# VH-VL binders against q95uq1: the designs that were tried, part 1

No score or structure here was measured in a lab: all are predicted.

Target 1, 197 residues: q95uq1
Amino acid sequence: MSDNHEEESNVPAYVPGKHVSVDQLKQQDAEDEALKRYKESLLGTGVHAPKDDPRKLVIKEMKIQIEGRPDTIYPLDTKELIKEMKTKPFVLKESCHYKITLTFNIQHDIVSGLKQTNTVYRKGIKVSTEKHMLGSFAPQALAHSVTNPRHGWEEAPSGMLARGSYTAKVVFTDDDNEEHLSVEYAFSIKSDWKSDD
Positions, changes and structure headers below are counted from each chain's first letter, unless a header gives other numbers; antibody chains aren't numbered by Kabat.
ipSAE, averaged over its two directions, is called F for ESMFold2-Fast, E for ESMFold2 and O for OpenDDE. V2 adds 0.75 times the mean of E and O to 0.25 times the DockQ between the complexes of E and O.
[cut] stands for letters that were removed.

## First folded at step 1 (VH-VL)

Design Ib0 (framework fv_indenebart)
Fold by ESMFold2-Fast, scan of step 1:
Structure Ib0 (fold): chain C 197 residues (1-197), chain A 117 residues (1-117), chain B 115 residues (1-115)
Amino acid sequence: as target 1 above (197 residues)
Amino acid sequence: EVQLLESGGGLVQPGGSLRLSCAASGFTFDDYAMSWVRQAPGKGLEWVSSISWNSGSIYYADSVKGRFTISRDNSKNTLYLQMNSLRAEDTAVYYCAKDIYEAFDIWGQGTTVTVSS
Amino acid sequence: QAVLTQPASLSASPGASASLTCTLRSDINVGSYNIYWYQQKPGSPPQYLLRYYSDSDKGQGSGVPSRFSGSKDASANAGILLISGLQSEDEADYYCAIWYSSTYVFGGGTKLTVL
């Protein structure tokens, strides 16, 4: 498997089978009533994707929670909001406890093996690259939610060398190597919170 | 990594009860139906039960109706199978499986249930 | 009578093709059902291979090579799994399945030996 050691190995080595959409599955099995009822029970009623929106992954928002501080929420459901994210950096205090939650919808088709690749830069130099498996997701009425870390808190770096301004790029891909979304953002690590009222 | 880990199997006497658990990770558990499939020693696969993503639809094999109860806790990413009134013919490896429109695309390693006096 | 019947065993040579059959009980029309196929190696859980309804309505499991394909034989009332270019690692038990009347039904399985 080596998914956690798959750095720089995301090249197409095999041809994936044809992906069949949820709508196509329902139409193709119209005469199989037992299968049709089963599929309807799995998805519920009213799962409809906009015809003019080809996106399979729609991020509604990214929420940054810091222990003891108000949540920071970035709405990301339009191209304009995604582009603006890098102009609105967030601040992490050295050693603070934080977690990040993504709320999103899946449209058109099941997305299998959704992965997040997050690359962090400082002064143009790559500092880190991490891949996180988010999971597989179906179109559904309620938005999906994924928090990292899944349990507890992550701790921000500390020390004089860790302090400063950072930029980052996160790319969402799946098992078919389809790139769904790329977002650039910025943050800084500081010795203390600014006490602005 | 997408993983399903079963637990709770063991040796029980006829008429006894066991509760199996299946811990899911690496995918959004509450997006999928989940199923239990068993395999008696040296025998083939037998589907036991399925539950929809929201527990709104539940299905059982005729051989276990009234004795087994499938359930899930989406807040814990865990699937359960409560087994009551166990019989010798329930002896099997029990697999937890992720259900994608009647295809079981991801399977756990299985947990062994032995019903013997 | 069993809903799905599979031969207990089948042998084939490396490099050849094997056709594994899954026969539906005579009151059940194979044309109306998706046929699902699974592979199981000793000591391992089953792995999903593919689903077949028709040539225009079929699907493949993730990472399953194209040398595995599905079809149907209407005259035999059977689903067929074709494995071309047989390799030693294809030696395994193969199960077919259908969703029938609110139950998921597996065939008895075919042990494929590659000699």
Scores: ipSAE 0.000, ipTM 0.437, lowest interface PAE 12.9, mean pLDDT 81

Design Ib1 (framework fv_indenebart)
Fold by ESMFold2-Fast, scan of step 1:
Structure Ib1 (fold): chain C 197 residues (1-197), chain A 118 residues (1-118), chain B 115 residues (1-115)
Amino acid sequence: as target 1 above (197 residues)
Amino acid sequence: EVQLLESGGGLVQPGGSLRLSCAASGFTFDDYAMSWVRQAPGKGLEWVSSISWNSGSIYYADSVKGRFTISRDNSKNTLYLQMNSLRAEDTAVYYCAKDLEWGSFDYWGQGTTVTVSS
Amino acid sequence: QAVLTQPASLSASPGASASLTCTLRSDINVGSYNIYWYQQKPGSPPQYLLRYYSDSDKGQGSGVPSRFSGSKDASANAGILLISGLQSEDEADYYCAIWYSSTYVFGGGTKLTVL
């Protein structure tokens, strides 16, 4: 079985899409020397991970953007915040347009082929499994950022069968089959917005 | 939630000095470059200075070189702008800004007003 | 000559689309630069809208609707901010910016009036 295989995905493996690596970012700016120097100064060459933090992937925040509504931001840089995420569900109005941005640091070594496997459940029943390729990332001081979908918006489901409460589990792995992180979260699909979300 | 709170603005005489501060919260301050941007009354935006995450790279607008000094204290999550030899043309609202990705100033403070007048 | 040139003002009707231009000085190739866009309403700090390098390399600011989009016109050597479905609340000053020669340069700004 291939690690790149997916059962369901917003960005299927066969769709031509590339995530920008450190090397690719430098190549894109070959004709802009000032920007290249600025990027190099931000990346450094010997970024040191915290002494007692063995993590290679540190997700700083997950941002949920909904067209026409304020952003919802979940800080996730500690184990406690990750555990609390499932107690703070977000709401999607049926047919709304949304996108999710992950901001994260890579520590210690380059992570090649970082991917996200997201499994969604309703009342204990698995309703979908999606895999999203995030890319390859080097340790650096400046945080990495990845948005899904890359262009435009994702549309939330609609209809009486789609409405309800959901739980999800997202697992981050790489090309070497190393599992970096697992996060559980919750959300609901409703016919209208709540004032407190 | 990301917040940037500027302070230290005020009225000062020509030739005087002021130190601006920007208190950051809601993000890992030492992972991002930070910038100061100003706006004179009724005028457009003018970039003043930028500093990398570790203070290893610092950039200044030609109009402030030799007079202003940008600095940061990562242990206090605070950005500073030391302004010396102030001129009437330095009168502006000064904004603190977070740099997400090499020039994307994604969050801005409310601004602090600097008035240079006799 | 200014590094970035923006028209001082532009007016458009509600529901229409507005294309705001940011022209680079002729010695600077727009294809080689990220163009950053900001919106500022009176009495408020600027809000980051988006950056555009290419269709495969771009980013959007927090809470910025999809009706705001970026592009480039190579023949005009210009970056473009497109605002579709104009609303009265889009009335604001719009600034473009680039990193050039170790400086971050803003355009002069365009006042968009929605009438």
Scores: ipSAE 0.000, ipTM 0.431, lowest interface PAE 15.2, mean pLDDT 80

Design Ib2 (framework fv_indenebart)
Fold by ESMFold2-Fast, scan of step 1:
Structure Ib2 (fold): chain C 197 residues (1-197), chain A 119 residues (1-119), chain B 115 residues (1-115)
Amino acid sequence: as target 1 above (197 residues)
Amino acid sequence: EVQLLESGGGLVQPGGSLRLSCAASGFTFDDYAMSWVRQAPGKGLEWVSSISWNSGSIYYADSVKGRFTISRDNSKNTLYLQMNSLRAEDTAVYYCAKDYEYSSGFDYWGQGTTVTVSS
Amino acid sequence: QAVLTQPASLSASPGASASLTCTLRSDINVGSYNIYWYQQKPGSPPQYLLRYYSDSDKGQGSGVPSRFSGSKDASANAGILLISGLQSEDEADYYCAIWYSSTYVFGGGTKLTVL
């Protein structure tokens, strides 16, 4: 269905070959110690992760920034915090300028072509589906950060038909079609800010 | 708020069978992995089995593989442990435990149900 | 052959600090695993205390006092539970655990006596 993929890029992505893990890269270069050391320096300290935590993607927080207002921060690094997100809706005023930043860690292996699919619903009816390519990310000690839009601000919709309560589901996948995380959240579009928003 | 209630323990002869149940309340049961942990009289904790939220991943301690079966019914918020071919070494208090994250830690435990295997 | 080794007993005075050790078998690098800690008082089921992977990646059980903390000693290949400001109610058995090779493994437990 066209509704399912209306916002997908119409530029075909290069189909990558099979990806290899950091360990497999080291194995392939076994006869060349200098090349192994060089590859380790690129991926180095970021390759450490708890072996008992199977997650490749750990979102630390989602930050909603609205021009002229204080930031709203959702910590998302546990299952309970992810579930709570749908019970803590954020508010966007008509035509306000906003941006969303994700701070996250990658564990175990490089994640190639990390993308998010965000589907928005109103009264159970799908109103939009947007797909955003985030990029490829390696395990590293410092968290990665991605802001959308990359430059400037997005403008919230306006008008009587735009106002109301919304629910959304964002799904994070990669080039290998592995689903890493799914988060449900809620928000409202209102004509003005209230003291409790 | 979070409550885990075990039942089904009792006295059984070697080679016999028992089915343990754990009724869960106070949390969204089908969002969490669940586990069984046992403790023999005067001994330490021994993990028995874990099951993921959707039953897609199941793990067993080597000592119970082939004899015990863990299962869950998400519509009833209930965890089960079917124990077959019971041995004297299976005598223990059996605890139902809720996984905090990815079968890695157990943030809530039941009161336990006692299983005694003797002739 | 034990995956996790804990001393059987430890005693300390009220107000002092106790360091409880959980040593991993030499083929298992403590740096690669979350170490989970549990407290069990006589006649009660175990209670979750905390998990520790690193200073930037750790978690505390709900209602667990801040005087309980985790760390690691890489040279000893061990996880450490530190209990500061010991109180009489801290007298209990303490278990460490890791998820290793598709199994969840408990240490033998340490009986802490507060005298």
Scores: ipSAE 0.130, ipTM 0.625, lowest interface PAE 5.9, mean pLDDT 84

Design Ib3 (framework fv_indenebart)
Fold by ESMFold2-Fast, scan of step 1:
Structure Ib3 (fold): chain C 197 residues (1-197), chain A 120 residues (1-120), chain B 115 residues (1-115)
Amino acid sequence: as target 1 above (197 residues)
Amino acid sequence: EVQLLESGGGLVQPGGSLRLSCAASGFTFDDYAMSWVRQAPGKGLEWVSSISWNSGSIYYADSVKGRFTISRDNSKNTLYLQMNSLRAEDTAVYYCAKDMYDFWSGFDYWGQGTTVTVSS
Amino acid sequence: QAVLTQPASLSASPGASASLTCTLRSDINVGSYNIYWYQQKPGSPPQYLLRYYSDSDKGQGSGVPSRFSGSKDASANAGILLISGLQSEDEADYYCAIWYSSTYVFGGGTKLTVL
């Protein structure tokens, strides 16, 4: 038999609920039952999840919006398009204002606490890791849309050290730590738009 | 561009064996599920078998289960179909097909096919 | 009983519209499945046309013109391929398909003749 919990540590770490009482189990079951009832109440009339597609999250596209410039749209609803994204980098001018919109479908069940973890690299070195909570979403006929930031604009970095080529990896997970999708993309930060028009 | 090239077909007697190959190019082979689909002369399409990107999931049509074995070699970008105990009803053009997402999805690219004739 | 049933043949005139049906066996709800459509011309391998689950969840094959579209008829428990503005090159066999019960199932095919 495998004792993975003990194998991972030379000394036992604190584990909340190490000795779980009957009352604690009942509380947990009540919370699970309430969540199940809540999810069931959100099921629409006549809305069916595809029986032949087990995915819970299907990203249709990612849209990069830059103030004063045309939108850049990346379709993402096939593996081929996802793989192509890193070969089609977008450009951000120093201090430009931008935002990113995701359009997606949810299938089969409510996805609770959908979040994205975006890790940016420069020359193979991790520069930043940002986590953004997107929300909880139910299956529905129309696609969902989420923009980050929710209000206003994000500002691109500036300065000699900020300029250059970057790669990034975004991973979509939920409250159950289920990984739904991972996408790699590329971008550059430049001093002016002129050379990229 | 995506290309799929089948080979290995031929004329065999009932009870014989053949191994079909499909050479793939123009896409990252080890990211996609692959399938075999056949078509008997003058008849419709019949799915034969599918294999996931890592060979972790394999599916067969009831008509070939126990006789055919699908496999892949990702280092060679090649899909295989080992056909044993061949019957007259296995006579068909065999197409190699690329799955759009995974084994549960449809096929966005098809090869030209290789002909298998089982006859005495 | 067949999982998918298609009429063996259909004929229509150039410029007209053709509706090709793909009926699912009564125990299988068409609302729950993606319907995949393929075109096969004589002497050629099949070509992917489109996938239809719903108006918000559908896909088109590369180079497939918009005059090819998918839909569903819930009352008939059927998927539908609509070809508008029929052209002579549309003459072909058309197959529907679904992934069902760990198998990929094709319909018997409909031969469309454009006269």
Scores: ipSAE 0.338, ipTM 0.714, lowest interface PAE 3.1, mean pLDDT 85

Design Ib4 (framework fv_indenebart)
Fold by ESMFold2-Fast, scan of step 1:
Structure Ib4 (fold): chain C 197 residues (1-197), chain A 121 residues (1-121), chain B 115 residues (1-115)
Amino acid sequence: as target 1 above (197 residues)
Amino acid sequence: EVQLLESGGGLVQPGGSLRLSCAASGFTFDDYAMSWVRQAPGKGLEWVSSISWNSGSIYYADSVKGRFTISRDNSKNTLYLQMNSLRAEDTAVYYCAKDLGEYSYDAFDIWGQGTTVTVSS
Amino acid sequence: QAVLTQPASLSASPGASASLTCTLRSDINVGSYNIYWYQQKPGSPPQYLLRYYSDSDKGQGSGVPSRFSGSKDASANAGILLISGLQSEDEADYYCAIWYSSTYVFGGGTKLTVL
């Protein structure tokens, strides 16, 4: 494949703390075997994906849940809504407890080892990259749902250096090296909630 | 057992071309970004180029832009560096390096032994 | 002006601690970047040591002893590699690096002599 200078304008993600345990690898292998068995049973189903929609992964919504605050919901099931997301930032109070839930459909074929790589920027500068395993999923009418963290809450950073406006890029990939979706979003970390947040 | 083996280095005249290869084994090549890093005799490390797992993102050092082309063939577990319009300052040991980050860029956790490129008249 | 600056050399005694600095250019805030550290012995390729972003966000290379640790000095705008309980095998060149903009940038390297 020929190189393209235009690719150099893209900001690459980095992933800190990436060592995967033997137990996590065994879990991934077990999920792959389960998907293989289910894929064999998928043949003969009458379930059909929408016509002219080649997507295997369709994110219906991303829900930001903050302890003691109303949920913030981003519908993402169209190209237009995905483009809009970065213009509609959400707010996290420093040290607040939060979790993120993805609701999505799988179409056409089984997706094994679906992974999320989330890269965060401040003032255009890369701050962090985190990779999360979502699991393996089969086509079905009912949407799948994954919450991170699985248990309890994640804690937002704190301190004057943590406060500010952030942008983020999340990329969804799988064990077959297929990139399914890339979404950009924005958020701010503030010392306190505003009346209209 | 994870290995990177470079080849293709040699002596070339200024203005010449050379293609380096890096054969990877012992890991899922398709999951990782790959890079080339060089070191001139008695000098420090200089990053040359990086390519993402699917060739969707490619980056170059300013000193090599327009002259070098990084590429990969995932079916052969091989990374390449096509070097054109070579200059004396391109003389170095060229290392192939595997990015630690799956599907993204991070530290270089596995390095090859290097292949020597000498540009001289 | 160099993006990353390292002292050319440092000497320390066996059993002592060595603190190696990596100073970022003043327009680049050290708090916003992962600082990567590499070790290189003569005739060998570099070896990845560790990455440090913050105390809660850091990583260690495979087989790298815990006596190697990373930190930052915000007031000096510098990343720091600390090597405790120096061993003779720690004698090597040490490089810091960051991914800045669309480039991977290495410092000039510090030669650590253990005598």
Scores: ipSAE 0.000, ipTM 0.439, lowest interface PAE 17.1, mean pLDDT 81

Design Ic0 (framework fv_indenebart)
Fold by ESMFold2-Fast, scan of step 1:
Structure Ic0 (fold): chain C 197 residues (1-197), chain A 117 residues (1-117), chain B 115 residues (1-115)
Amino acid sequence: as target 1 above (197 residues)
Amino acid sequence: EVQLLESGGGLVQPGGSLRLSCAASGFTFSDYYMSWVRQAPGKGLEWVSSISSSGSYTYYADSVKGRFTISRDNSKNTLYLQMNSLRAEDTAVYYCARDSEWYFDLWGQGTTVTVSS
Amino acid sequence: QAVLTQPASLSASPGASASLTCTLRSGINVGDYNIYWYQQKPGSPPQYLLRYKSDSDKQQGSGVPSRFSGSKDASANAGILLISGLQSEDEADYYCMIWYDSAYVFGGGTKLTVL
């Protein structure tokens, strides 16, 4: 069953996308040279990525922290877990203080200018869009963590019109506009923690 | 209903071109990597090409590199495969497949491409 | 040699068990990979069955009977699909797959005959 005509590698076709084009153009810039050297230093401390996982961004979990309440943790390291997240809504009491922490790994290459865009919907209608720059991250043994807000707490809305069920979509992109991940989740705003309103 | 439906296959002579389409429905198309997998008559499965959810990254099997181009239109929920410089060995059923965590959990019915003179 | 090697055919009796092997090329350690399994019946597209990396890291496809299970033989450098209590409906082609070096690689397939 042996066959010596097998090729040594199955390398993907070259991707002439915006990323490569932009990087080539920026090679003329002295500040880009400094950034290149910085990225090279970060990669030197990185750990080898799993051989069977091509992802550059792997969200391990999303943690919802509410002041005075137990944390709610969503594991997100598979597509199935990501897809079912919106069927497992979390609850925010009116005016409660909360924050959201993402724990993630970067694999294979440095991700530059990682950004999240979070859009919230109610009954199919877009009610807010927020953009947050997370930073640039290198492959490393320990997972990265980013909390929003960075310090203190965010305050949940209040009032009769604010109460109800919401859905949200968060999209992670980088400086090359490559989309790494999209996650849909759900939450509700209630008058009290045990309320069904 | 979650579905993938291929179209565009047919008979073409060596050196000719065909464009395959795959219409997706029942799921958020823009959240998934998508792939083309082919199967020659009486033979096994062979991965052909994959495209990232945004379309920014494309991957090709060495056997089709430089001849085939994968693309997608997320506004139309449609995946494409442009096949140029077709050869007899490209004769196969071409399946559209959804990538779910680096495996194919949803497959279309396939569309047949026959390269013959 | 091919990255993944499967025997071309296997026959077994109804009610018996079949072990289908998927051998990785020398130099590629089976311990490092998820092995994905697919079933294909004549005239149909393939169906995802399961993936197996380890006893603590495995997944069954939706609707796939518990008679189908995955394992590995480290000494043979192989992934294994076990089908217990064979039924006539299990007669099909079975393919293993890994993601390796930025590509999806399929085995050549095993035709399982039940009779």
Scores: ipSAE 0.000, ipTM 0.507, lowest interface PAE 10.4, mean pLDDT 82

Design Ic1 (framework fv_indenebart)
Fold by ESMFold2-Fast, scan of step 1:
Structure Ic1 (fold): chain C 197 residues (1-197), chain A 119 residues (1-119), chain B 115 residues (1-115)
Amino acid sequence: as target 1 above (197 residues)
Amino acid sequence: EVQLLESGGGLVQPGGSLRLSCAASGFTFSDYYMSWVRQAPGKGLEWVSSISSSGSYTYYADSVKGRFTISRDNSKNTLYLQMNSLRAEDTAVYYCARDTLFGELFDYWGQGTTVTVSS
Amino acid sequence: QAVLTQPASLSASPGASASLTCTLRSGINVGDYNIYWYQQKPGSPPQYLLRYKSDSDKQQGSGVPSRFSGSKDASANAGILLISGLQSEDEADYYCMIWYDSAYVFGGGTKLTVL
């Protein structure tokens, strides 16, 4: 129910317009050898991907960076680590500057128009929904990295009404509306940093 | 014009191995993706594996991942399928088919080679 | 759940028309895919018939008669192969195919019997 955050989160949903799936590329374009070679370079199975791992998106880690404080890193490359994440909340001081970096691998095929929808709750009540377009990514040996915001910092809310404990659910989808992954996590907004935060 | 000729099929025991070949002629082999498609007795078509024109990218059906390896030799105009750890359910006629990145898929097929996995 | 579903069999009379369906699983929009059609006669390898995505994006196989045509039924989420003026030599198995999620997926096939 936050007009400001809901308005901002709507902008990325209307930006994608130039992304296509690998199957669309294979079926639509003229047969040109340079284009075939380009498309071959975007496709990957048996080069990077384990043969029995069907995941197209593997999040290696989520890094929370807060200006003037040490990074908090969550490894997420197994189902067990993803389930455990919500038991290890992070803390944001009111008005602090922060950013979140996702490091991930793409397997088997390109993912076009990867986006995240992050919904935040307090005591079961939805307080905000934010959508961020991450981009299109091809399989490769080195992990991809995306930081949000792309430039500068986000500012945490302030005031007694903003302070408290939150839970969140982030869902990763693509231009074909395929859901790749869903992760639940927790965080708190506090007036001051504690010694172990 | 376009011709595809499979060979290498036969009778093999469960757990055994076979290598299939497909000799291509009548077109520029190195310009095309190539695929293997199989058909069990009295059953429908099942895609097995595909390989890019350069050989850099390979694709496999889940039922054969880790057991089958597709490869090609563009200098010999030949496609291969190395089949390991064969199972009774791999019993089928194996067809070689020409594939493109765009447009027509499996526009030409070979006559097939029979693989029987039985003890 | 199967990605592509075809009826196991269909019968029609000589000279009549037959419509063969290829239904995509819920969640996969038939409008987004090229549907490929193949004919297989007993003792023979499959033969490519045609590809259909839309009226403006379709392709007929070399030597395939014009009485074979493709279309789609959006309400049924299905691709359609229409064979008009049925002849005895059209008795065969017919397969549809799409490229989906880095895999070539065939339907189970329809055996067309001409009476």
Scores: ipSAE 0.000, ipTM 0.412, lowest interface PAE 17.7, mean pLDDT 80

Design Ic2 (framework fv_indenebart)
Fold by ESMFold2-Fast, scan of step 1:
Structure Ic2 (fold): chain C 197 residues (1-197), chain A 121 residues (1-121), chain B 115 residues (1-115)
Amino acid sequence: as target 1 above (197 residues)
Amino acid sequence: EVQLLESGGGLVQPGGSLRLSCAASGFTFSDYYMSWVRQAPGKGLEWVSSISSSGSYTYYADSVKGRFTISRDNSKNTLYLQMNSLRAEDTAVYYCARDYYDSSGYEFDYWGQGTTVTVSS
Amino acid sequence: QAVLTQPASLSASPGASASLTCTLRSGINVGDYNIYWYQQKPGSPPQYLLRYKSDSDKQQGSGVPSRFSGSKDASANAGILLISGLQSEDEADYYCMIWYDSAYVFGGGTKLTVL
């Protein structure tokens, strides 16, 4: 019995106070300065990363494409969505053709030799480790996109021993061995598609 | 500073119900997974349940599935555990614990002082 | 069988080092897991000590002295908590933990006596 219930994710927004005081007037002055800084950043000559976001790699989404089926998209641009990724397993039918696309932004500095290491487990036993070189990427407003495999499709395993539930961990590192991000996810290999898949 | 304060424990008869609460302060509660971990008298730690930052996803130990329900109210910075069909083996100190947002960090990095649940037959 | 096994007790002298083991069940490769360590003193809630996956992927808890460190013994399929320069205040129960099969699993705990 699964305690994992998928539903519409909605993070409550901060509700500002309605109190009129010296503190509120100071806050309005600070908001004017913040707006000024925001406008300056938009009018700058280059791409400006958020002041309080130290991330060099921001995954916006992971898209699972299965031949003949609608795309499955996982938004991953917040810490909450990354942590919750493993609670939303996707399903692969035996022998189906699939590919995975990552859409991401680079912040602060050029990332040289970005690579992903994807390790898959079944009941704690390591099934596979695959390493993919993604390339070198510069900060820019337009998101980068990388698909694996780069050409064609990957084929899901088949057979009675291949069916079951899996977990995976993907780790993103660069040429300097800096770890940028780690994401855990889950999936299942099944004999056929279910109506809720 | 990070603080977690449990309440709602007490003495209850087998088959009864209790609702535990955990009041959180000193951090952005809505950014963290939260968990309940229990400890029977003189025994070790046993994970009971976890809830995602949004409340959309829950996890339970097999021993409590179908009987316990974890929930949270992010507007009140409060975590809850509804315990139904209580058994003598549920007798324990119940701790509220904060969970990190990814597995590369620290899990259960802050704990409350615990609240005692005694199921008497 | 238990996913994680810890010795029930261990004793060591003040100033010595203690090596606490956390053995994973056969078929579960310790190399693939973050091992989390917790300290519990009598009458107190547990405190987070550290996380260890590898020398390049580890984290120390806030305020935890450097004399506490983590490692692994691949041949024993075990995580290790090393406490050097033992002090009387280190006398406590120590628990290891992993995330396995969609659940947090604690070891049974080791009672460390400093005599």
Scores: ipSAE 0.000, ipTM 0.445, lowest interface PAE 16.0, mean pLDDT 80

